# Ledger of designs, part 2: VH-VL binders against Rho GTPase-activating protein gacD (gacD)

Target 1, 185 residues: Rho GTPase-activating protein gacD (gacD), of Dictyostelium discoideum (Social amoeba) (q54f80r185to369)
Amino acid sequence: APFSSATLSFINIFKIITALKKTNAIETEGLFRVNGNAESVRSLWLMLNNVQEAIPVDGNSSAHDLAGLLKLYLRESKFPLVPLELFTSPAVPATIDEARVFVEEKLPTENVRVLSYLIEYLEQVSLKSSINKMNPIGLGVCFAPNILRSVNTNPSNPQFQVHMTNIQSHCNFITLLIENRLKIF

## First folded at step 15 (VH-VL)

Design k1 (from y1 with light chain S53R)
Fold by OpenDDE, look of step 15:
Structure k1 (fold): chain C 185 residues (1-185), chain A 122 residues (1-122), chain B 107 residues (1-107)
Amino acid sequence: as target 1 above (185 residues)
Amino acid sequence: EVQLVESGGGVVQPGRSLRLSCSASGFTFSDYAMSWVRQAPGKGLEWVAYISGSGDETYYPDSVKGRFTISRDNSKNTLFLQMDSLRPEDTGVYFCARDTPYWEGLSYFDYWGQGTPVTVSS
Amino acid sequence: DIQMTQSPSSLSASVGDRVTITCRASQDISDYLTWYQQTPGKAPKLLIYAASRLQSGVPSRFSGSGSGTDYTFTISSLQPEDIATYYCQQYWSYPWTFGQGTKLQIT
């Protein structure tokens, strides 16, 4: 792996989203749909571990690079934000009520905090869809693979593999959260 | 400069196996998801396999699922495609393609190799 | 699966002409669309991603537009080196699918 797995930290998520806010990233067309520069994202990742308070936004990093950093951070979390093992069946929540119950009863408190904060920002992004062209469905596609993951990433064990057929339901779940944040959290 | 070089293509009989390799250079290999895309003679493009940066995620279309296996060795900057139970319809040029950075959650191909030909014929 | 339908399947134009190729998706793909160029005997080359973003190093005469299900690829002024087959590809949902291709020739 190109990066060392890090413990999921609300503070780090906060730092990244704060940087995105400071750069007015929500008005960037294709935010999270347009790839950042991989080298820049890597540099930001390394810097993230060394900054105490805030990510410097001196114009060297584009909104897309910061967007990439957010995705990378979620992806490289030692424990997934939403562990697939918490689902009692292969099916993820598909209704507001199911999602609410899952968040309330299954997801750890710290994960709920991080997820709620992340979804709130994504909701804000979607509210600017007339400018950035990113609606909740598009955002779901971009984030679901990094949010919903198995704790065990052994590729030789089919039980821990995400099947492509399930990816759509994962995307829908994230979309559901974004569209109904106040009803779920 | 990004370089992708495929190898391992050839002529095989139906039911046989073939292993393709792709040597990558000019970028941080493990940062990128990789894919195989094939093209039957005189036909269009068909995606056949995806693998994440670390190799922890792989995806296949139904046309090759259960028969093809994509893998990678990041220490050697090499991508593989193990093709088992080959069929005549698997005939074509197989391209190694650099996908997006594995964390982006997207899949399109910004660099392609020149391809290696695979012919399945009795 | 999402079907990608290109139109036309083939066309001929003169140097300097404006060329337009369309790609229709069977459902809304929200700009998760790429355009590739494949010259005879060579590998495909990425030209456009995210429906309208020009890949680095690609000439500015190439462009992409559209939204929802309907997308357009345009060459503002056709050049001899543009003889190729062009493909659209969606990466909205699994499996990733390509259009049938549009073969472009110069007369």
Scores: ipSAE 0.880, ipTM 0.937, lowest interface PAE 0.5, mean pLDDT 93
Fold by OpenDDE, fold request of step 16:
Structure k1 (fold): chain C 185 residues (1-185), chain A 122 residues (1-122), chain B 107 residues (1-107)
Amino acid sequence: as target 1 above (185 residues)
Amino acid sequence: EVQLVESGGGVVQPGRSLRLSCSASGFTFSDYAMSWVRQAPGKGLEWVAYISGSGDETYYPDSVKGRFTISRDNSKNTLFLQMDSLRPEDTGVYFCARDTPYWEGLSYFDYWGQGTPVTVSS
Amino acid sequence: DIQMTQSPSSLSASVGDRVTITCRASQDISDYLTWYQQTPGKAPKLLIYAASRLQSGVPSRFSGSGSGTDYTFTISSLQPEDIATYYCQQYWSYPWTFGQGTKLQIT
C-alpha cells in the first residue's frame, strides 16, 4: 500500500457506513461493483484520517465514491480485518460452524465487532438486491480481497500468501458471513 | 490524459528471455492495479498478468505461470513484464492495460497502450 | 476457468442497422462483464463495464444488458466507424477470460 494508515477503527467504519446510509447508497445499482472515482476516493480517505474533517454527504461524493472509501479503508489498514495468519492453512472457513468457531476463538474481539458491523451493513445491502443488484455472492467478490489479508505485505511464510486458487474460498467466506450473520455472530 | 507506452518487444528464439516495459502517465500510478494482455496474430485477447497497486499481489494464468513475472516501479511510473523460457505460442502483441483502483476488487481495463510486438521463432 | 462464448463470430450489417452480439458465460458471473472494441491495427477500447455501464466518452448508441450467464451488446444504429472486433470479458473470477471475439463488418 502506498499510504500508511492507522489500525482499523470501529469509529471510522461507522462514519463511512453512516455516510453511505445518509446518501441512501443502498439503492444504488451496482453498489460496490461499480468503482468510484479514484481521486475522489483518495480524497475522502485523507479526510477520514483527519480527525477534524467529516465525510461530506452533500452531493460532493457519489455512492460509488463512498463505497470505494469503505474498501480503501479496509485495504489500507495496518492490521487486516481478518488476518490470514489466523488460519492454520490457506483454507478459510467453509461452513457456518467453522465460521462461528473462527469468530469466537481466533478473531480478536475488536475485529469481531468491526466485522460484525460491516457484515450487517452488507446484509442490508443484499436485502435490497432487487434494486441494487448486489447479492451476497457479488458482495463477497468485492470485499474479500480487502477483508482477508496478511498482516505483512511480504509474508515470510508462503503459506499465508494469497494464491489465485484460494481467492474463491475467500469470497465464499464473506458470502457465508453475509448469508448467515445471525448464526455466526 | 492517461497514457500507456509499451516497449521492449522484439524477435527472440525459443527458450530466451525478454523484458517488456510500460511507461504510464496522466494518473496516480500507484492507485491502480495494472495488467498485461496479449493477442496472438489473428487471434483474440488473453490476460497475461495482474499486479496490485503496491505490487504485493500478482496473478497469472496457467499458460504463463512460472515463466512470466509482472512487476512495477511506482517511483518511475513503470510496469514490467519479465518473460522467461519463451515459446512460439507466446508470439503476439503485448498490451499494457490500466486495471481498476487496487482497492476496488475489480479487474477490467479502461486504458490500453498501443502494444509491443513479441515474436518467438527459431 | 470460466468460458466466454460470443455469438456470432462474425456478422455484416448496413449503416443504421441495429446490431446485437451475445456473450454466454459458462457460469453465473453476476454482471462482472466488460465489452471492448478493437478496430484494425489498434488497441482495444473499453465500451461497457459492469454489464451495462457505458464508459465515459463512449457514444450512447452502444449499450449492454443481461444477467447471470447471458449478456448482450447492442449498437442501436451502426456507423461506419464501428467496424471492429468486439470482445466480452469476465472479471468474476481468475483467470480473467475473454470471448473469442465478434468481427463486425459493414455492407
Scores: ipSAE 0.901, ipTM 0.945, lowest interface PAE 0.4, mean pLDDT 93
Fold by ESMFold2, fold request of step 16:
Structure k1 (fold): chain C 185 residues (1-185), chain A 122 residues (1-122), chain B 107 residues (1-107)
Amino acid sequence: as target 1 above (185 residues)
Amino acid sequence: EVQLVESGGGVVQPGRSLRLSCSASGFTFSDYAMSWVRQAPGKGLEWVAYISGSGDETYYPDSVKGRFTISRDNSKNTLFLQMDSLRPEDTGVYFCARDTPYWEGLSYFDYWGQGTPVTVSS
Amino acid sequence: DIQMTQSPSSLSASVGDRVTITCRASQDISDYLTWYQQTPGKAPKLLIYAASRLQSGVPSRFSGSGSGTDYTFTISSLQPEDIATYYCQQYWSYPWTFGQGTKLQIT
């Protein structure tokens, strides 16, 4: 039951992405950019505590609801998928080599496993952009604030504070991962 | 029906402070990010503050950073904007705006209050 | 900051006319674009998000199109209640910025 866990659960990411695949969400225009119904997303999120239940799926509206669920799950984890505290001099990897080093040497192994699985799906979404209208840059904008977060917002430690210019670099980092998945992971 | 009702506007001298409130109803307040957007007389719209559903994350443009503080009380369905060190260029109508659900990572405003006027002048 | 430039700044049209307003971003915003309608003395109302998707309850005579840096808002047949100022807004990058507005009036 990952509801109050300090770590992300690969099982829950797997369940959500499996549901997205079963609904053929990848062919849905605006996937991840178009909001799901907030009440439906919240209801689905509460259901994630039941390890044995499959996530219910129900047509095109459930694609946007499942997309929202994935974002909500990433946002609500106490320990973020990519903790900002792992960057130096508030720098975010900007090149393929920097990203590969970060993934290989700084990010914990279970976080790498979850991130790799998520980025693989986002790459698949982007390869269908002629249908769904979601390219890597657009997906980077949608996902960066949910993937890259600080564990601790202590005001006396300025290295972990959020800033507007960091938001754009966060989007660029996710974009880089999607565009270069096989070279980085 | 979604309703947003602003209050707390008025006329104030430069350098003084003002606190705006926004009462929300008709939706699950804590699921939504909230923003303040202002409009100077005869001018366009300017976003001035964002707050996440839980209140843990806030963003401001450089024009108000360090002077404005957005906050929320989810138990009272109320959004606030504390405006310190007010300047004449802060004059305008201030709208409370419902942003996207905070997990969407996006920001656009599907419901707006009617606004509360703020005038900063001697 | 991403600058949003609307054209024209004002526009006169008759009931039944096809009205077109453009919005240009200073950089690619990948369809992260909304259109708002504001009647005088009232709050803005969301019409279109994601460049082309109609908000629930918005009449089908309103539409949006475009990509990259160049976006278009269209009213297919102008109605009297459409007289307002229209704003575009990008939600690609903080700070969220608006166009300067286009005032639509009847001839």
Scores: ipSAE 0.521, ipTM 0.789, lowest interface PAE 1.9, mean pLDDT 87
Fold by ESMFold2, fold request of step 16:
Structure k1 (fold): chain C 185 residues (1-185), chain A 122 residues (1-122), chain B 107 residues (1-107)
Amino acid sequence: as target 1 above (185 residues)
Amino acid sequence: EVQLVESGGGVVQPGRSLRLSCSASGFTFSDYAMSWVRQAPGKGLEWVAYISGSGDETYYPDSVKGRFTISRDNSKNTLFLQMDSLRPEDTGVYFCARDTPYWEGLSYFDYWGQGTPVTVSS
Amino acid sequence: DIQMTQSPSSLSASVGDRVTITCRASQDISDYLTWYQQTPGKAPKLLIYAASRLQSGVPSRFSGSGSGTDYTFTISSLQPEDIATYYCQQYWSYPWTFGQGTKLQIT
């Protein structure tokens, strides 16, 4: 499986977003909310093993498959884009100032580059919400579980337990980043 | 063809435990999140537990949190629900449900098993 | 928790009738809504997701529409095999919640 021991790569996020742009996915209704075909998404993910090849964007691949690929890549990276363990004093950032401090002081520089690029694309998607029906809150719901992950996956450890109230705060954090990108990044 | 087959239901007294199993076939089990949904007699549906594809994330509503534990064995294509400290309110049919592919970050149920009945009565 | 309220709780209609069921969410759920069919004695079956998209293999007489807090499910021409209870479900916010169901009977 690609990326089982790999770190996040700006090049892979760039390849996927480039493919989304080439297909004009931003105008697709329900982008990121509507599932792609799981087999197609898996096939595309295996193509990321070959860094030398662009992702094919012919008429046999749907925008929903490419959207699924982006989510799968974020979900499968060994080092999460935003490790939940970094949410210590403050907890999950809830204001623009808290988010800016988190990005500037806690998140590693390479993670910030990837996150900034991703959030920029999600902002562009949300600006087309009259066409694609995806507003910042809807995108937050779709992306929070893939962006915000624990490095420690032991479910028995209470400090890393995912509680329902934490899920809402995670969605709110991603929404905050999309709505206020220029003030935070 | 996607198939989900539940087992392990039965009649138990309040305070006791049951363990439900769900055997999955016809799809790549580890690609999908899985859920349990229950239905009390003559009542509607209630989501009860969620588990991600790898098993690294689980979620529960307040009604069962701390009493129910969802788990999976991807090598055997099997989903489990451990139900402890059972109450009469837990009586119902328990459905194994295929959730979305785990990377979608969404939760709705495109295939359901036929359910296994659980009765909690003194 | 988001409450999902279906209307009506039950209804009777004749073969060939147009049937409409509504589902109201206690807050905006941005089209994160599914519709399920449960025939008597059987498991639920997914009909519609993302408020308006038909699941593969679902007959075209079934449709969904709406936005925000107000959603509708329509059977354009009722068939005898459509006798069931219909449920909406939101997947906007944990915990996932269902409407109370609408029992559809044929007269």
Scores: ipSAE 0.513, ipTM 0.796, lowest interface PAE 2.0, mean pLDDT 87

Design k1 (from y1 with light chain S53R)
Fold by ESMFold2, fold request of step 16:
Structure k1 (fold): chain C 185 residues (1-185), chain A 122 residues (1-122), chain B 107 residues (1-107)
Amino acid sequence: as target 1 above (185 residues)
Amino acid sequence: EVQLVESGGGVVQPGRSLRLSCSASGFTFSDYAMSWVRQAPGKGLEWVAYISGSGDETYYPDSVKGRFTISRDNSKNTLFLQMDSLRPEDTGVYFCARDTPYWEGLSYFDYWGQGTPVTVSS
Amino acid sequence: DIQMTQSPSSLSASVGDRVTITCRASQDISDYLTWYQQTPGKAPKLLIYAASRLQSGVPSRFSGSGSGTDYTFTISSLQPEDIATYYCQQYWSYPWTFGQGTKLQIT
């Protein structure tokens, strides 16, 4: 049987971000751009699903492994944080006003809570870009594929494949959220 | 330790098809995105296809879109490139490349195969 | 498409020399840049990623620096085995593009 996906939840996002804060990851150069060890990230992810306990953050955990865990958790959630299907009639929001309407009217309330918490942390990371070298656009590049996903992943229907032209608009949307968090949320 | 071995290259006429294979070992294949990169004779490198760990996402540049299809069989640790409607401009060495772990959302290549030559000429 | 322009296209240097290769992107790529080494007749090998981070097992004489649109690859003391063509690649925006290459020869 395939591995079960974790259900998206505020508490799991909170646990991962708390671990990132405990390691002072915000001051790590290339955070979210530099990959963690793939086996370490996978092990942490399995631990998150199998045991209701805090993520270990002793001196053997790297900030890059925890960063990878956050991205893997978002990638593997059964229901995406931002379903691409919500962009069918309005295009991907490109302005602050469009993003605010999307968040207020289209995205489910629990998704908004998780997204707001995530974007708040990413904003904090971007404010330390002189140290960590991660600006909002760079974070958008790293996070868009994991945040913006289709609910329907049927590979036999090519109409549901992600196109490269859509990737840029997805990155721009995440960038917009980071740069304008308080105006949108 | 990480090993990527390409096969299936050859000499073909324009308009014909080839199917390239890449056998992977020494790592957890399904954790990694994979790419094909080509190099025309005496020229630089060009990325030509990307596939995610599960195979649910694929990307292509305009130069090959609609003609090339990347796929993978995670049970056999094998990557494929189906190349249809081949043109003389597709001539080159085709490298199988290990991309980043699929959750990283980035694309650069830390291990490369030795490449398989493809020649498209009349 | 982001154009990556390397300079020089070729160069010759002696063993022990400091070698510098420049890569210029047509727009800001925010350190999403790699350097590859391709020895004649062989596949490329990743040396540097994230503009300045050494890949595991790469000798410390190799380094990368730069920001924005302008990036530099340096070999601090050239060795005979460093004869190769060097490529930069951006991974900021689709499609992922490479520089045209810099052929390094030893005098």
Scores: ipSAE 0.553, ipTM 0.808, lowest interface PAE 1.7, mean pLDDT 87
Fold by OpenDDE, fold request of step 16:
Order: C-alpha cells, then sequence, then structure tokens
Structure k1 (fold): chain C 185 residues (1-185), chain A 122 residues (1-122), chain B 107 residues (1-107)
C-alpha cells in the first residue's frame, strides 16, 4: 500500500467532516465527484495521522481536497468500516430491513457509530443536490469502494475479493443507507 | 510533467501471448489507479483493464476477461498487460492511461501514452 | 452494460462556428461522464470530466453540459486545430464504455 494503514476512528472522521463543514463544502458543485489534488490530499492525510486537534482550514481550503481526504482515510483504515467478511452471504443488504439487521447485529458498535455519522453527513450533502449536484446514488458510487472492503487482502483467496459484478450492489447499499438513514440507524 | 510510454507491441499469431509494458514518470505512480484502453484500426476506444494503486483490485470487460492480466510494479513505476490466447479482434493500438487517485472511487483518464500497436494475424 | 450513443457520427463546420455533439447513455449515469479529443494518429486527450468540468490547460471554448442520460459537448468557436474525433465515456459503472465517436471536420 502506498500509505501506512491507519486505525479508523470516530474522532478522525469527525475532524474531517468538521473541516468540510467549516469550508461549506456541501455547496460545492461536484463534491466527492471532482477529484482533489492528489498531493494535497496525501499531505492532509499525513497531517491527520499526526493527531492534530483539528484540520486547519481557511477560505482558500479546497473542498475537493478535504473530500479526497475523507475517502483516503476510509480507504487506508486497517479495519474497513464495513468489512465484507461480516456478510454471511456474498450478497450485500438490499432492503431497509436487511440493512437495519446488519447494522444492529453484525457491525461492531464503534463501526456503527462512525458509519451513522458519515451517512448523516452524506445525507446532508444530498439534501443540497440542487446546488452540489450530488444525489444519494452519485454519492454511493464514489464511497462504496472505500467503505466496503475485505479485511483479508490475500490475493490467493478469492472468497472476499470484490468482483466487478458486485460493485453495483455495494454502491446501492450505501445509497440505501443515505436515503433511509433514520429507518436504518 | 506526466509521461506514459508503452512498449511490447508487435505482430503475433492467434493463440499466442504478448506482454505490454508502460513506463510512468512525472507523478507518484502508486497514488493512481491505472488502465489500459485499446483502439482497433479505424474504430473507437475500448476499456481493457483496470488496476488499483496497490494492485489489489483488478477489473476487466468480458471481451478480455480470463485472457488478459493487468499488473504493476510500483517500485519501477511500470504497468503491465499480459495478453494470452490472443485473437484477431484484439488487434489495435493499446494505450496506457492514468486513472484517478486510487481512493477517489472514480475512473477517467487524464493522461495517455502514445500507444503501442498489437497485430494478431495468421 | 451501459451504451453510449453519440450524435452525430460525423459533422463538418466552418471556422468560428458553434459545434454541438450529443451523448446519450442507456441509463442515468449521474454526471459521471468525460469527453475526449483524439487527433489522427495521436492519443486521446481529456477535455471534460464530471460532465461539465474543464480539464486544466484546455481552452475555454470547450464545454460540457447535461444530466441524467443526455449530455452535450460544445465548441463555442471552432478552430482549425479542433479537427479530431471526439468521444464521450461513462464511468458510472463497470464496464466503462465509450461512445462510438464523432468525427469533426472543417469545411
Amino acid sequence: as target 1 above (185 residues)
Amino acid sequence: EVQLVESGGGVVQPGRSLRLSCSASGFTFSDYAMSWVRQAPGKGLEWVAYISGSGDETYYPDSVKGRFTISRDNSKNTLFLQMDSLRPEDTGVYFCARDTPYWEGLSYFDYWGQGTPVTVSS
Amino acid sequence: DIQMTQSPSSLSASVGDRVTITCRASQDISDYLTWYQQTPGKAPKLLIYAASRLQSGVPSRFSGSGSGTDYTFTISSLQPEDIATYYCQQYWSYPWTFGQGTKLQIT
């Protein structure tokens, strides 16, 4: 991996989302669909891992870089926010009830806390879709690959490898969470 | 500046194998997903393979799945495409393309090599 | 698979003309769309991403618009160097697919 894996924590997610809120990123067209500058995002990620109290932001801070930071942080977590191994079947929840049961019975309490907070922010983003052009479906596409991952990265074990055909179901799952947050969490 | 240089193209008979290489420079190679895109003579563009920054994820269209293998050596800033069981319809120019940063969850190509020609014929 | 249909397949216009190319997706792709330019014998060049974002270094006469399934690429004032084939591409879902291309010539 290009980066040393970090531990996923609510505090770090909170810091990133707080920075996004401070920059009013939610009103930025194409938030999470427009790439940040890779070098800037990497720099922010390194800064975050040095355990700062807050991410310094100002009027010149790029919403897209912070957006990239959120994605990168999720991607580089040692323990995925939603480990694919927690699914008893390769099938990801496709209904509100299935998603609710999964969140209540399968995910660790801390993961539920982080996921709930993240999805809440994404819901807020989607509520501004008339401005930022990001609806729940679009948000699902760009976040699913970083939220749903396998703990086992052994290339020789195809059991938990993400197949191309399963990617859509992962996206749909995230979309489902965003659209039905209050019914699931 | 970003540079991508393909090599390894040539003329081969059907059923044979060919290995393409792409040398990357001007950016942090491991930060970016990479793709191969091909173009048959006088035709349009076709995505051929995707690989994540670390190489842990690879994807292929049905047209090449099971025959082509994309890989990378980040220590050498090199992308590869192993093409087995080649068919006449695989004939075309193969482009190495820089994809998006691997964490973005997106995939479009902002830089392309000049391409390397592959001809599969009896 | 998502099919991308460009219109027209070819067109001719004069220098200074406004040129419009359309790309229609077989399903809603939520602005996950790019436009590329390819001059004869050269590699494609990214012009537009995220349906309407101009790539850095690309002239402002190029633009993209649209949403859902219908997208438009526009050259506000056609220049001689714009002779090329243009392609749209969706990156909404695998496999990523391109339009068949639009060949643009100058009369």
Scores: ipSAE 0.900, ipTM 0.944, lowest interface PAE 0.4, mean pLDDT 94

